# VH-VL binders against Regulator of G protein signaling loco (loco), part 9

Target 1, 177 residues: Regulator of G protein signaling loco (loco), of Drosophila melanogaster (Fruit fly) (q9vcx1r247to423)
Amino acid sequence: AALECRVIVGYLGTIEMPKQISHSSKLQTVRSCIRKLRQEKRQPTIVLMCITPDSLSLQSSSGGVLATYSSARLNFVSSSSESENRFFGLVTSAVHNTQIEEEYEPSAGSAAAAGHISISHSCHVFVIDTKLIEHAQHLQRAHEFRLQCTRDPISNLCLEFPNNSEYVVNLVRSMYT

## First folded at step 8 (VH-VL; framework fv_tezepelumab)

Design b30 (from A5 with heavy chain T105Q D106E)
Fold by ESMFold2-Fast, scan of step 8:
Structure b30 (fold): chain C 177 residues (1-177), chain A 124 residues (1-124), chain B 108 residues (1-108)
Amino acid sequence: as target 1 above (177 residues)
Amino acid sequence: QMQLVESGGGVVQPGRSLRLSCAASGFTFSDYGMHWVRQAPGKGLEWVAVIWYDGSNKHYADSVKGRFTITRDNSKNTLNLQMNSLRAEDTAVYYCARDSEYIFQEYGYYMDVWGQGTMVTVSS
Amino acid sequence: SYVLTQPPSVSVAPGQTARITCGGNNIGSKSVHWYQQKPGQAPVLVVYDDSDRPSWIPERFSGSNSGNTATLTISRGEAGDEADYYCQVWDSSSDHVVFGGGTKLTVL
């Protein structure tokens, strides 16, 4: 059977990474993105993260798909530090075909177009709500997302509600690395 | 090791100008915003100015706005503070410090690496 | 202009917990950072983003921030902790870094 894992996380936001970034500094990039979005102190948007070998998708409680990233676009995942066991970042890439279009001139029947292919990176930041570690709260959230919780036999907690960000980071790495 | 070394301090008369420099090493200077912070003898820390990683944005404390100019030269890993119309109350040790934010145009808003400071004395 | 208020001095007995406060209007909505400065030395970052620590800082140092008061807590106080401590925020309304007036910690 196909592997599929589902986790409930809070979404804080996405930061488009500057074109001058050093890709050797991905860990530091994720750390900075987590810090920036934490400083906004906004209420996270609760989403269902569905992880398969082919893709990672984010879904709303109504079942709508908010975003889908193919495995080819999943570049890097990490928590930011030892003290930030609640937060993690996911770096995705996208290929853009940038066209330069000449301004329209009535005498010209067509505009000359020059294409340039560039790669952009985005860092998506998520948080684990550690207050949802009790089984009863998991059941309520699972109902909202129409999930059947997979229960850990030792702790009796739903696996869809991880206790820390390292669980999710390791899960994503196991699928895509 | 990450290092910041200030220079250019000295004794100067009121109304004159002085230029401070800060040489950075051990990290990619162009990836970080930079701050100047001062401390008058026996007093607390007072923030002076900040400059974005690419030099495109700057902010100044009200007490120095219009008199001081913060600049950087990323090709030389150097931060500068041009101080004009100096006053007795500008007497302080001046520290350069690295902003915590990496690769973004916005500041991290705290300082994780500091130089040892250079003394500026404005006296008659 | 935004103002941070600190007590000018705090004393603690060796092995006991020191608490240094930083007062500011609605400071809990801001991120608070703390610096340690020993005589003749540059400041050293000890706590950032309210409660996080640089890896080289002992776990005895911790922070909290809620309402109108942020607190730096130093457990198991040592003679080597004697220093001036400064709190700091970024005030987004003015685009200014703001420091508190500093607190001298004495271990007696």
Scores: ipSAE 0.016, ipTM 0.613, lowest interface PAE 7.0, mean pLDDT 83

Design b31 (from A5 with heavy chain D106E)
Fold by ESMFold2-Fast, scan of step 8:
Structure b31 (fold): chain C 177 residues (1-177), chain A 124 residues (1-124), chain B 108 residues (1-108)
Amino acid sequence: as target 1 above (177 residues)
Amino acid sequence: QMQLVESGGGVVQPGRSLRLSCAASGFTFSDYGMHWVRQAPGKGLEWVAVIWYDGSNKHYADSVKGRFTITRDNSKNTLNLQMNSLRAEDTAVYYCARDSEYIFTEYGYYMDVWGQGTMVTVSS
Amino acid sequence: SYVLTQPPSVSVAPGQTARITCGGNNIGSKSVHWYQQKPGQAPVLVVYDDSDRPSWIPERFSGSNSGNTATLTISRGEAGDEADYYCQVWDSSSDHVVFGGGTKLTVL
């Protein structure tokens, strides 16, 4: 009854973002995070991204769950602006309470515990491996992750091996509205 | 529309001083680091200086250290280059350019928006 | 100090592919950016972060960077591509922006 989409992507890393980001700056922030992690030029960690209506999870080839993000934590997703459309970023948010005794200089006040709500944001950066261009390479990677390739009857391509990041971004957006 | 406009160029004698300005419009100036790049007549591009988005960090080319000072006024969207003890080899078109890095304190290290340049001639 | 080496000139026939190289010690570990400059005009960014293009730059422009050599490739060359081309890196050891000496592209 539940929808589930699976895609193989490369994971480059996660950047903790400023305590709060404005809605208008999210796209630019994601692009900056993508650029920073691309500049490190390290080999991506291949992961299986499982997208369902209630969560997005990342799994290793051994089937271990590396991370799970509930739909409530999925803040923003966007592709890079680069010409080959290979990279995308996923922003997750977490809400937590902070206890502060005094947040200003006391003159004649009494000490009292005060709770504040803060939000943290993380940008997770992914890449599409465009070097896996042959069907045989897709089958080998699918075997490593113990999944079957789903062939699109119109394009005759494997849906688990996207050829550009915009496809994955649209998939995530469509699942979480 | 993003724009950078340089001013303050001219002809000066060796050993004198000159102040260049760059007026920015069409983007949030205080979010970006800024560069000065120069080009002597018929020669290649030579980087001069960079300043962080908030003015707290600066770097200079070895050829200008101790003589040039880069500053900015975020309230006026203006970048400045104070050039002291000018030498004949400082003769060049000086370009104002925006650093690519938008949100973090680390520089993006390339220039995506450039002004049209202002000519500085140091001659006797 | 870190040095970038470019050939002073390259020529290409109309419709053919031009390749402009930028040499530097272990340049593949750095991000390389490319600028086009026409006479009397300010430089224009054509390729950044090794291989990315601004959206208004034609797909004929591409870049690569590995080992000791970065390359700007211009396919299907045309007269409007005649310009000086500069490669550029940030050298973190000196905190300096470094430009190559420039390459004049001629389309005959």
Scores: ipSAE 0.014, ipTM 0.605, lowest interface PAE 7.5, mean pLDDT 83

Design b32 (from A5 with heavy chain T105D D106S)
Fold by ESMFold2-Fast, scan of step 8:
Structure b32 (fold): chain C 177 residues (1-177), chain A 124 residues (1-124), chain B 108 residues (1-108)
Amino acid sequence: as target 1 above (177 residues)
Amino acid sequence: QMQLVESGGGVVQPGRSLRLSCAASGFTFSDYGMHWVRQAPGKGLEWVAVIWYDGSNKHYADSVKGRFTITRDNSKNTLNLQMNSLRAEDTAVYYCARDSEYIFDSYGYYMDVWGQGTMVTVSS
Amino acid sequence: SYVLTQPPSVSVAPGQTARITCGGNNIGSKSVHWYQQKPGQAPVLVVYDDSDRPSWIPERFSGSNSGNTATLTISRGEAGDEADYYCQVWDSSSDHVVFGGGTKLTVL
């Protein structure tokens, strides 16, 4: 009964981004991240991406959880329109408590501490490549699926996801057709 | 205040070389990508080249690719443009400009700080 | 190669609104930036990321971008706004900065 979307993707890497990115610059920033990681020509790492209304998790082919992001951390997702392959970038945000404490001695003579909240952004780049997925299924005996989503029992259509998870599910669905 | 100052312009004959420099002050030069943009007398702006903040990536306009080389020296806060095999159509005021948006791996979006330009005349 | 098209000139009466267009195929999917250049001077950024404005630029300057046309809007035009205006995008497919041909704004 749990709403879920599971898909095998290739992972190319992650690039840390500027702390403050305007909404209009996010698309171009993601495209730059995709281009940078594609230029490195590294072999993509096969991962299972599991998306629920509450989270997105990445699992290794051996079943270990590599990363989990709450849906609230899913900031932006977009594909590269220039690519003939199906590449996309996922921007996640993380909130950090930053404390700045000046050394009491030997310098200024007084210890000062200031608490700040900082936000970091990371762009994770993935590829949906049917040949790569078929290769992973053949070698690893991975589950025989390309994209599996919870379906409405009456219409047999994939159910819509609430919150930020819907952005990722919709993009992945569009790239698998 | 933030400032960019170009130098090295002059009159040169076709086929010769010229090196332009841009001195940056008032900001952390090593945090920004840099552009060269030119403008022929009475004409519009034409982009020439860009270099990333760390010098790791460079892009050139098709009209100058293979002839011009963009470089930077972050220890001296200096941007350079080596111009080889100069042609009459390279005659222009050359502007140094800062890529305004700090994007970790970006090599050009827009330019928020511009120098006053240096004139390059390629004439026989 | 990607091309941006601007009208060569636009006229506006003092106190009225000037609109300068920048045409490009699916330009609404790109971020558009605008520069002002007065005679004998370097260009000055007036609008970036479609509609954002540097802190030193008056609120009279604004921008929009959708479909195949981006627009720079200058409200309450004044003599000091006379200049050439250039639109600019980053074309990610070619990794090139692309400028429009420029529009001369006359306030009369």
Scores: ipSAE 0.000, ipTM 0.469, lowest interface PAE 12.8, mean pLDDT 80

Design b33 (from A5 with heavy chain Y107W)
Fold by ESMFold2-Fast, scan of step 8:
Structure b33 (fold): chain C 177 residues (1-177), chain A 124 residues (1-124), chain B 108 residues (1-108)
Amino acid sequence: as target 1 above (177 residues)
Amino acid sequence: QMQLVESGGGVVQPGRSLRLSCAASGFTFSDYGMHWVRQAPGKGLEWVAVIWYDGSNKHYADSVKGRFTITRDNSKNTLNLQMNSLRAEDTAVYYCARDSEYIFTDWGYYMDVWGQGTMVTVSS
Amino acid sequence: SYVLTQPPSVSVAPGQTARITCGGNNIGSKSVHWYQQKPGQAPVLVVYDDSDRPSWIPERFSGSNSGNTATLTISRGEAGDEADYYCQVWDSSSDHVVFGGGTKLTVL
């Protein structure tokens, strides 16, 4: 059986991250992104988040796919420090592979580069809000927007996810009522 | 014109307290983190403390942790440093400086705007 | 406990290139920033994020950072470049801003 976790989240926005994010600064950077987008006080956009072992996709309330990230591009996830609010940030990576064209003249004696690799990171900020979920359920059939994860038929517990998707699923489950 | 003006420096006895202030003008103060950096006479620059744009996060040098408190008042465009239990080795010019990182980043701290500094002398 | 090491002094002849080094363990994995300080004055940012310059700083100032050494390069040295120069990083493992000890540049 395919592993899947579907959850309604509110989307606040995306912030481009510095090129290099150290292990000890990742949490602080995510929390900074959450604070920045919260202080803009914009109404969160209702988004369906669908997580599988292979990918995480974001879908609009009308069913259109807004974004898809392979599991390998899920770099980091963390919640805010505020117990009253269930905000979290998801850091995704994008690999940019650029090639030096023949028109570019490298210095004499320089070997031709096969390509230049750069990595960019984006922090996507979400909230799990019961009022937002209730509003989404009014727009669609209620059963379509409840937290749904593939369950073990014997224990009735959500099945464990492999790979980077596991971190996101565990965070979401911990924040959802 | 972006400007930072420190005040509150002076001569104090060891063990006493002193409060430094820094008035910011010419930029949106609430969008930037702020630093205190000091320099003892004839010595190099020594970082003291940083405070985030909203006042929610702070970091201190080990030499001042537990004795100094960095605060800010965004409604008054003011940065403060409360210095308690002062020691002779705290004698220095104290600079306030603006963190170049904008509101949404808490890494790679560096200072792009500096005040003129205020002298603190701790002597008996 | 992260430490940045700079030579205490560097001399350069007018019109020649000065190079000021900043040594740190694996400093190439960090972003290095450089400040110029003239006697009795506040520091001035001259290079940030290893190699970028504020718009008011001449192109003669440049930086590099790799491995264990970052370098501030000042081309076509002028008398007005005489100052103390400090390198600086953010050490994310300790949550500290770290300055080098400073290098006195003399143009003669």
Scores: ipSAE 0.006, ipTM 0.469, lowest interface PAE 12.6, mean pLDDT 79

Design b34 (from A5 with heavy chain Y107F)
Fold by ESMFold2-Fast, scan of step 8:
Formats: C-alpha cells, sequence, structure tokens
Structure b34 (fold): chain C 177 residues (1-177), chain A 124 residues (1-124), chain B 108 residues (1-108)
C-alpha cells in the first residue's frame, strides 16, 4: 500500500542544462527551456507518469518503461506561468564517473589513474492538456493513469508525499484543478 | 588531462597579506565552482572558501570571514585567494579543488579534482 | 556549527574488512563524501554521494549512510590502503563544507 500518483502528460522534449546554475536563476532557466520547446510547435508525445515517494517513472502509452528517476534525482520542478497552457519543467540530475586523459599527452605514473566525476542536469518539459488526456484514455493502459493520488480513507484528502516527490505531486495536482 | 596548480605560497609575518593563485587546465573552468581547503601541519582538512562558477556567490569558513577574499577570472582559468591580516593559525598547506555538484537545488559542495597544494607559513 | 566525528584510528590485518564511521546529527539526510590522503599527497575522492565510487577506485571501497552514522567500508584490506580518511558533508544551514577529524587506517 505505497503512496502513488498517476498522471497522463504530454512530453515536448529534454534540454541539457549548464553544469552549475545559481539558486536564484533556476526558475528562469526552467521557464526558458519551456519557452524554447514550445516554440518548436511539435505535437506532444503521450507519456504516463507515476510518482511514488522513492521514484518518478515515465511509461509509453503501451506500458513500456521509458525512464525512471529516483526521488533524489528530482532536483526542481516549476510551471511556465503562462495562462493558456499548463506546461511544466522537471529537472533531473545524473552523476557519471569517468577516467579522462588528454590526446597525445601521455599521463605519467599515477596521473594516468586520475579520474573525473561529471554531473549532468536535464530539463524535461511536459504539458497537462485536457484534450490530450481525453484522447489518451482510448490507448492501452492510459485510462489507468488519469490523475489518481492516494487518499486518506477517512478524510478523502490526498496524502502528502515525502521528499522531492511532494513538489512534483503538488504541482501536477494544482495544474489539474 | 585535468590539472589544478597552486602558486603564491611562502613565509610571511603575522598581520601581513599573501595572495594565492590556482591555474586550471584540461576542463571547462567556467562550468565549475571552486574551493580552497587547507591543512595545518599534522592536522586534518579544513575548508576555507567556495566560489560559484560565475563568481556571483561565495561562502567562507567563520575563521577566515572578513580577512580572506576568494575571486576567479574565467577568461584566464584562474582562481585566487587574497589573504589579509594573517595569523599563526593560518599556517597550512592550501589546496585548490574543483567543486563537483550533485544536487541542483544547492551545490553538492564536494571536491573531485585537487591541486598539489602550496605551503603558507605565518611566523615572526 | 555542524560537527562530524570520526575515530582517530582503525587497525586491520591484511585481508580483513575495515569500517570507518562518521557520526553527525541526522547525517542520513545529507550526502556524505570520503577522501583518502596518503603522506605528502593531496586528498583523493574515494566515495561520493554516500555510496558511489569513481571508476578507478576498487570495488573493495563502499559506503553507507543512515540515521546518525555514515560508514566507509574497505574489504580485503591491503598495505596500500594505509592512509588518513576524511568524511565530508555540506551543511546547508550554515553554508559550510564540514570535514571530519580524520581516521588513520593501519594495515599490519
Amino acid sequence: as target 1 above (177 residues)
Amino acid sequence: QMQLVESGGGVVQPGRSLRLSCAASGFTFSDYGMHWVRQAPGKGLEWVAVIWYDGSNKHYADSVKGRFTITRDNSKNTLNLQMNSLRAEDTAVYYCARDSEYIFTDFGYYMDVWGQGTMVTVSS
Amino acid sequence: SYVLTQPPSVSVAPGQTARITCGGNNIGSKSVHWYQQKPGQAPVLVVYDDSDRPSWIPERFSGSNSGNTATLTISRGEAGDEADYYCQVWDSSSDHVVFGGGTKLTVL
């Protein structure tokens, strides 16, 4: 009986973000990513999103898993602030460890064993659109992903999610109502 | 290859000033925050300061706040530490280190690439 | 100010598992990083984000972090593992990087 929130979203694309970004500018960076992908005027791809306290997963309309992010990788979420459409950006982090050496400059001794840790950040842009969701209800498994959040059996209020998952659930919930 | 090379260390009298520099090569310097970490002879690691990738934000250890200034020049791939009002307790090997960000909402504030260190001795 | 506590020394026989602890109030809610420092050398990152390793660090090195204690575990200890080990966190309440006092690992 785990906490869960399922929602159908339209996916517009992903933009790689700068390695470092100041706290004060992350909101503007996400909104910039949303504007850029909206300007491409592509049809959104239907994606099924499932949020739990531990992870956020994205599935195709046929149920195949496209991506899974642990809640620790959910760094930031924000809306576009535009009134016409309900777009939001989700920033995820990924840590990579690599061994780096320069071309034609051999590393001597223990310098050859020197390594590097790379951090990457991606902004994934989604839209919550009533017409897209209505169309998606005819697809395999999509009808099971209409916004459904675990509720308290007595009060019938949506339960709060711990960790970074709470921010995503709260934003998605606000965009549906 | 990725390298950080410190310079500017030496012997200086209490109350005087010294400027340390760190030259970075082998990576895009302007993408990363940078740290200064020191180690007194026979003692443990002590964090000194950090500067964000664009120089817009800085944090200092309480023991150096108001006396030390961290700066960077992204066009020259250099990090600097201006040390004023030096005290005997500032005697240490000073390391330049690259920040490795893990959590976007705040810096991860750990160091994945380190320089060899430069010795600063404050004595009369 | 946030404080990390490490034992000053740990001794293991060759082939034995060494466990170095790092104590801190609610440290399990923070990301813990570990550095190895050999005499006369700069520190080297051996474990980051609680349990991840750089690819050039042997799998014998592992980490964990929960509650009030983080642990660096070195299995099948070797003479080459002798060094000082430091744990480190970022304390967001003070905007400070905090290091533990260090643990000297002896393999003999």
Scores: ipSAE 0.005, ipTM 0.480, lowest interface PAE 14.5, mean pLDDT 81

Design b35 (from A5 with heavy chain D106E Y107W)
Fold by ESMFold2-Fast, scan of step 8:
Structure b35 (fold): chain C 177 residues (1-177), chain A 124 residues (1-124), chain B 108 residues (1-108)
Amino acid sequence: as target 1 above (177 residues)
Amino acid sequence: QMQLVESGGGVVQPGRSLRLSCAASGFTFSDYGMHWVRQAPGKGLEWVAVIWYDGSNKHYADSVKGRFTITRDNSKNTLNLQMNSLRAEDTAVYYCARDSEYIFTEWGYYMDVWGQGTMVTVSS
Amino acid sequence: SYVLTQPPSVSVAPGQTARITCGGNNIGSKSVHWYQQKPGQAPVLVVYDDSDRPSWIPERFSGSNSGNTATLTISRGEAGDEADYYCQVWDSSSDHVVFGGGTKLTVL
């Protein structure tokens, strides 16, 4: 298991899901979200993804925290093989308590008050920019995000600049499973 | 094998009502949005309506809004189109079609599975 | 409302390349899909997401989309390609599916 990992990735956007996501539908949901955000043809926002046992956070090059998701909210992560291992999606959940109060209508009877707990899901889509591996791009991004690269002793590659989405997916899974 | 079969077409007089049905098989119907698309004799394709996978959201073409109602019954794998106040201009072959995505969004809806269509003729 | 404009007809000689255009304001920012319809038959998806092709559609079919024009390209035209072709987008501002008027492809 890894204690803390930091990776540079491109962020494409977030889609709020229209229904609660079951285990059998999560992979298809991620694939659909990746497809939809690719179709927007928008330039990715380069972010630093910080992965710790307690949370996953996204930071801008200025050091500002764009989003933080506690480990309890991290529901599912997967890559898309159809996109040459460049894209991956992260599904987060949020629990909402809703309450329906008793209402009376002149033409109808009263309705009983009920409390409801609902779960919403969001799919966050990321892309690996292989250009970040190029020497000049690598050094520029490291400087912008105030990073010192961690070298893998076996491959001698910088861990903060992954070359495929499966690597990042495995980091997330290893931290939270 | 994925299949959509339309039924309920026929000849009706202007001002009357007609209900079309579409039976789906070979895929999980409740996971997909569904469309109705029509084509007048010798004319092009005209989109009519869409319904979300769970029935919670619907959109209609301006030409049918207020007259047509799209519904679905996920327990029976059926899509329906209730057509009220029919006009001669509603004469067309009506196709049901499966939306390519099972989550609703503004980007890239295309229809990957189509039925063979059912003919609706509105005439005196 | 958003409008897609197609030429009403295009002719191609056997073995030559046919190009069918679909015009729309800033259509390059949208995803364009193409359908083939033969007489008496339901439409068939031939190109989706501008340039992707279902696995069962021949490689002779391809698409592009930029600026104000999307194009369906059919290389090495065959008699069996004779059909009406429709372009289609989803218009998020109106929540409508929009079809082009259709183009009749004739293989002479």
Scores: ipSAE 0.013, ipTM 0.554, lowest interface PAE 7.7, mean pLDDT 82

Design b36 (from A5 with heavy chain G108S)
Fold by ESMFold2-Fast, scan of step 8:
Structure b36 (fold): chain C 177 residues (1-177), chain A 124 residues (1-124), chain B 108 residues (1-108)
Amino acid sequence: as target 1 above (177 residues)
Amino acid sequence: QMQLVESGGGVVQPGRSLRLSCAASGFTFSDYGMHWVRQAPGKGLEWVAVIWYDGSNKHYADSVKGRFTITRDNSKNTLNLQMNSLRAEDTAVYYCARDSEYIFTDYSYYMDVWGQGTMVTVSS
Amino acid sequence: SYVLTQPPSVSVAPGQTARITCGGNNIGSKSVHWYQQKPGQAPVLVVYDDSDRPSWIPERFSGSNSGNTATLTISRGEAGDEADYYCQVWDSSSDHVVFGGGTKLTVL
């Protein structure tokens, strides 16, 4: 709880990414996802993004949890290459067990063959804007929903987080600076 | 540097065939859809065809459908346009162009990298 | 088939703002892209997705798209901006790329 970062953001949507994504292609894929969701011209949904060393969660203005991702599922984060640089994409991963081959049904008393595992990726697109804080009329306390990180009182620098959440905090913080 | 170079243009009689090629360099060709766009002398741009990044899907302008075939060879970084049953109306500079979209989708078909074009003249 | 309409020509004085329109039925629901073409050269993308600009294109170029009209705006016009300008959309109903007829911009 000590290393918690809270920020209000506008949520534009989520796009499931192609299964064959190289690490070198992630930046390009995130930019593509940002572009596509911006083209839909939907009004962003106001959400509270809470980042801790263990997880990233998205909450409604009423406090209901909309989604939670463990820090191990945070795969990539990047901002857009636009003049305002207010949009960012967050890639999360999920592990799936592929179905066992049902064509060869095991006979009674026989051991089953091992299954396969696959990984899927989703790109979540957000926008940050200081005006969102003022226009989020349903938030109970504005200061609770501003970007807050544990800071060194002398240097005024944000403390580093020990896991993948650190990258998301650093990106979001840079966009508010 | 990202580059597209067209070749194969020339003068041909009506009813004959030509094959245009486009060589890509400076980017991962297999990650992008590719377009052919033409321009008749003194006229505007006219879209001809598009092919998905993996070659699995293709679309053609009505004026060329059934006569032209777009193909690609990702192992050679090459885009091709086979033009059959050529007509005087097909006379144009033909450009190859890269679709802007990574892992090509149908939301945003626009061209961010263009070749310099190759001239096709269909005359008797 | 979907059609985009552009004026054949637009003139602007040096240092003034040029506006090139692209008309289409409900074009505001589509993404509009703009190309600049100088004589003897290939087209160059100058604005994409209605209002976004490639990093190598000056900030003087901007775009908008609403209702039945998209507009390319070129602020502080320069002699080097003289070119033909084309708008373009993807028409999902026909699976076709559609270009406007082009507008010749003259800076006098």
Scores: ipSAE 0.006, ipTM 0.536, lowest interface PAE 11.4, mean pLDDT 79

Design b37 (from A5 with heavy chain G108P)
Fold by ESMFold2-Fast, scan of step 8:
Structure b37 (fold): chain C 177 residues (1-177), chain A 124 residues (1-124), chain B 108 residues (1-108)
Amino acid sequence: as target 1 above (177 residues)
Amino acid sequence: QMQLVESGGGVVQPGRSLRLSCAASGFTFSDYGMHWVRQAPGKGLEWVAVIWYDGSNKHYADSVKGRFTITRDNSKNTLNLQMNSLRAEDTAVYYCARDSEYIFTDYPYYMDVWGQGTMVTVSS
Amino acid sequence: SYVLTQPPSVSVAPGQTARITCGGNNIGSKSVHWYQQKPGQAPVLVVYDDSDRPSWIPERFSGSNSGNTATLTISRGEAGDEADYYCQVWDSSSDHVVFGGGTKLTVL
């Protein structure tokens, strides 16, 4: 059976990334996104991150699927580089087709038609917080979350309780690279 | 490796002009916002001005607004401060400093690399 | 005009913990940064974004920020920690960088 790892994390938000500013690295961009969302002092939303070889999905505490990203859309993942290693960012990509369909018209000439494909990137920011464990005990569907890091050999379900953001980053990288 | 070197300081009479420069090396200058911060003898740090990584936005302290102009030349890795209508209270050591990583417009500002400063004395 | 208030001086015995405060109206909603300045030298960033440290700064330096007060904490004080310390924020309402007045730390 396919391997699935589940991780309880806090979600801070998503930033649509501008086109790469000249010479910025992906790491620097992720750090910028993490810092911007931390500055907003927003309460993290508890989410369950479900990681499989084919996709990464985010589920609410009630079990609803909030988002699913195929492995092809997972572009980059990195921790924040802060001393406490509590935050990480996940960059997803999306392909946009900006092609303008040519219209055939007997009386009209071929106008300008710009066929163009653009790629956008979004940075999703998460936090690892020991207080999230305490909150998980009070979730409506807490019975669906294991609060201990263990692999179930029968179901091949891996439930990870992260110590810090670098642990989660390595877990994601191991699944997709 | 990362270095900021100020120049252009000196003694100048009230009402005159002076131009400070800051040469950056050891990092990609065009990726960072830049600040000027000053410190009068025996006093605390006073922020003067900031310029964004691409020169698209600038902010000034109220005490210098209309008199000082911050500019940058990314091709030369150089930050400048044009100081006009100088007053005795402008006497200070002027530091240039690199802002935190600059990708978004609402990024909080802090200064992680500082030059050693250049002394500006405005006296009659 | 946003104002940051620091005590003018703080004393600490060697090996003890020093706490330097930075007061500001609702400062907990802002990001606070801290600089160390030794005589004749340029300032050095010691804490940024309330509690983060540059990799070259000892773990003895830490920060916190909540409500109306931010605090720089220096554990196991050493003679080499004697310096002026400045807190700093960005005030988005005025588009200004604001520094506190500075605190002289004496290790005696």
Scores: ipSAE 0.020, ipTM 0.592, lowest interface PAE 6.9, mean pLDDT 80

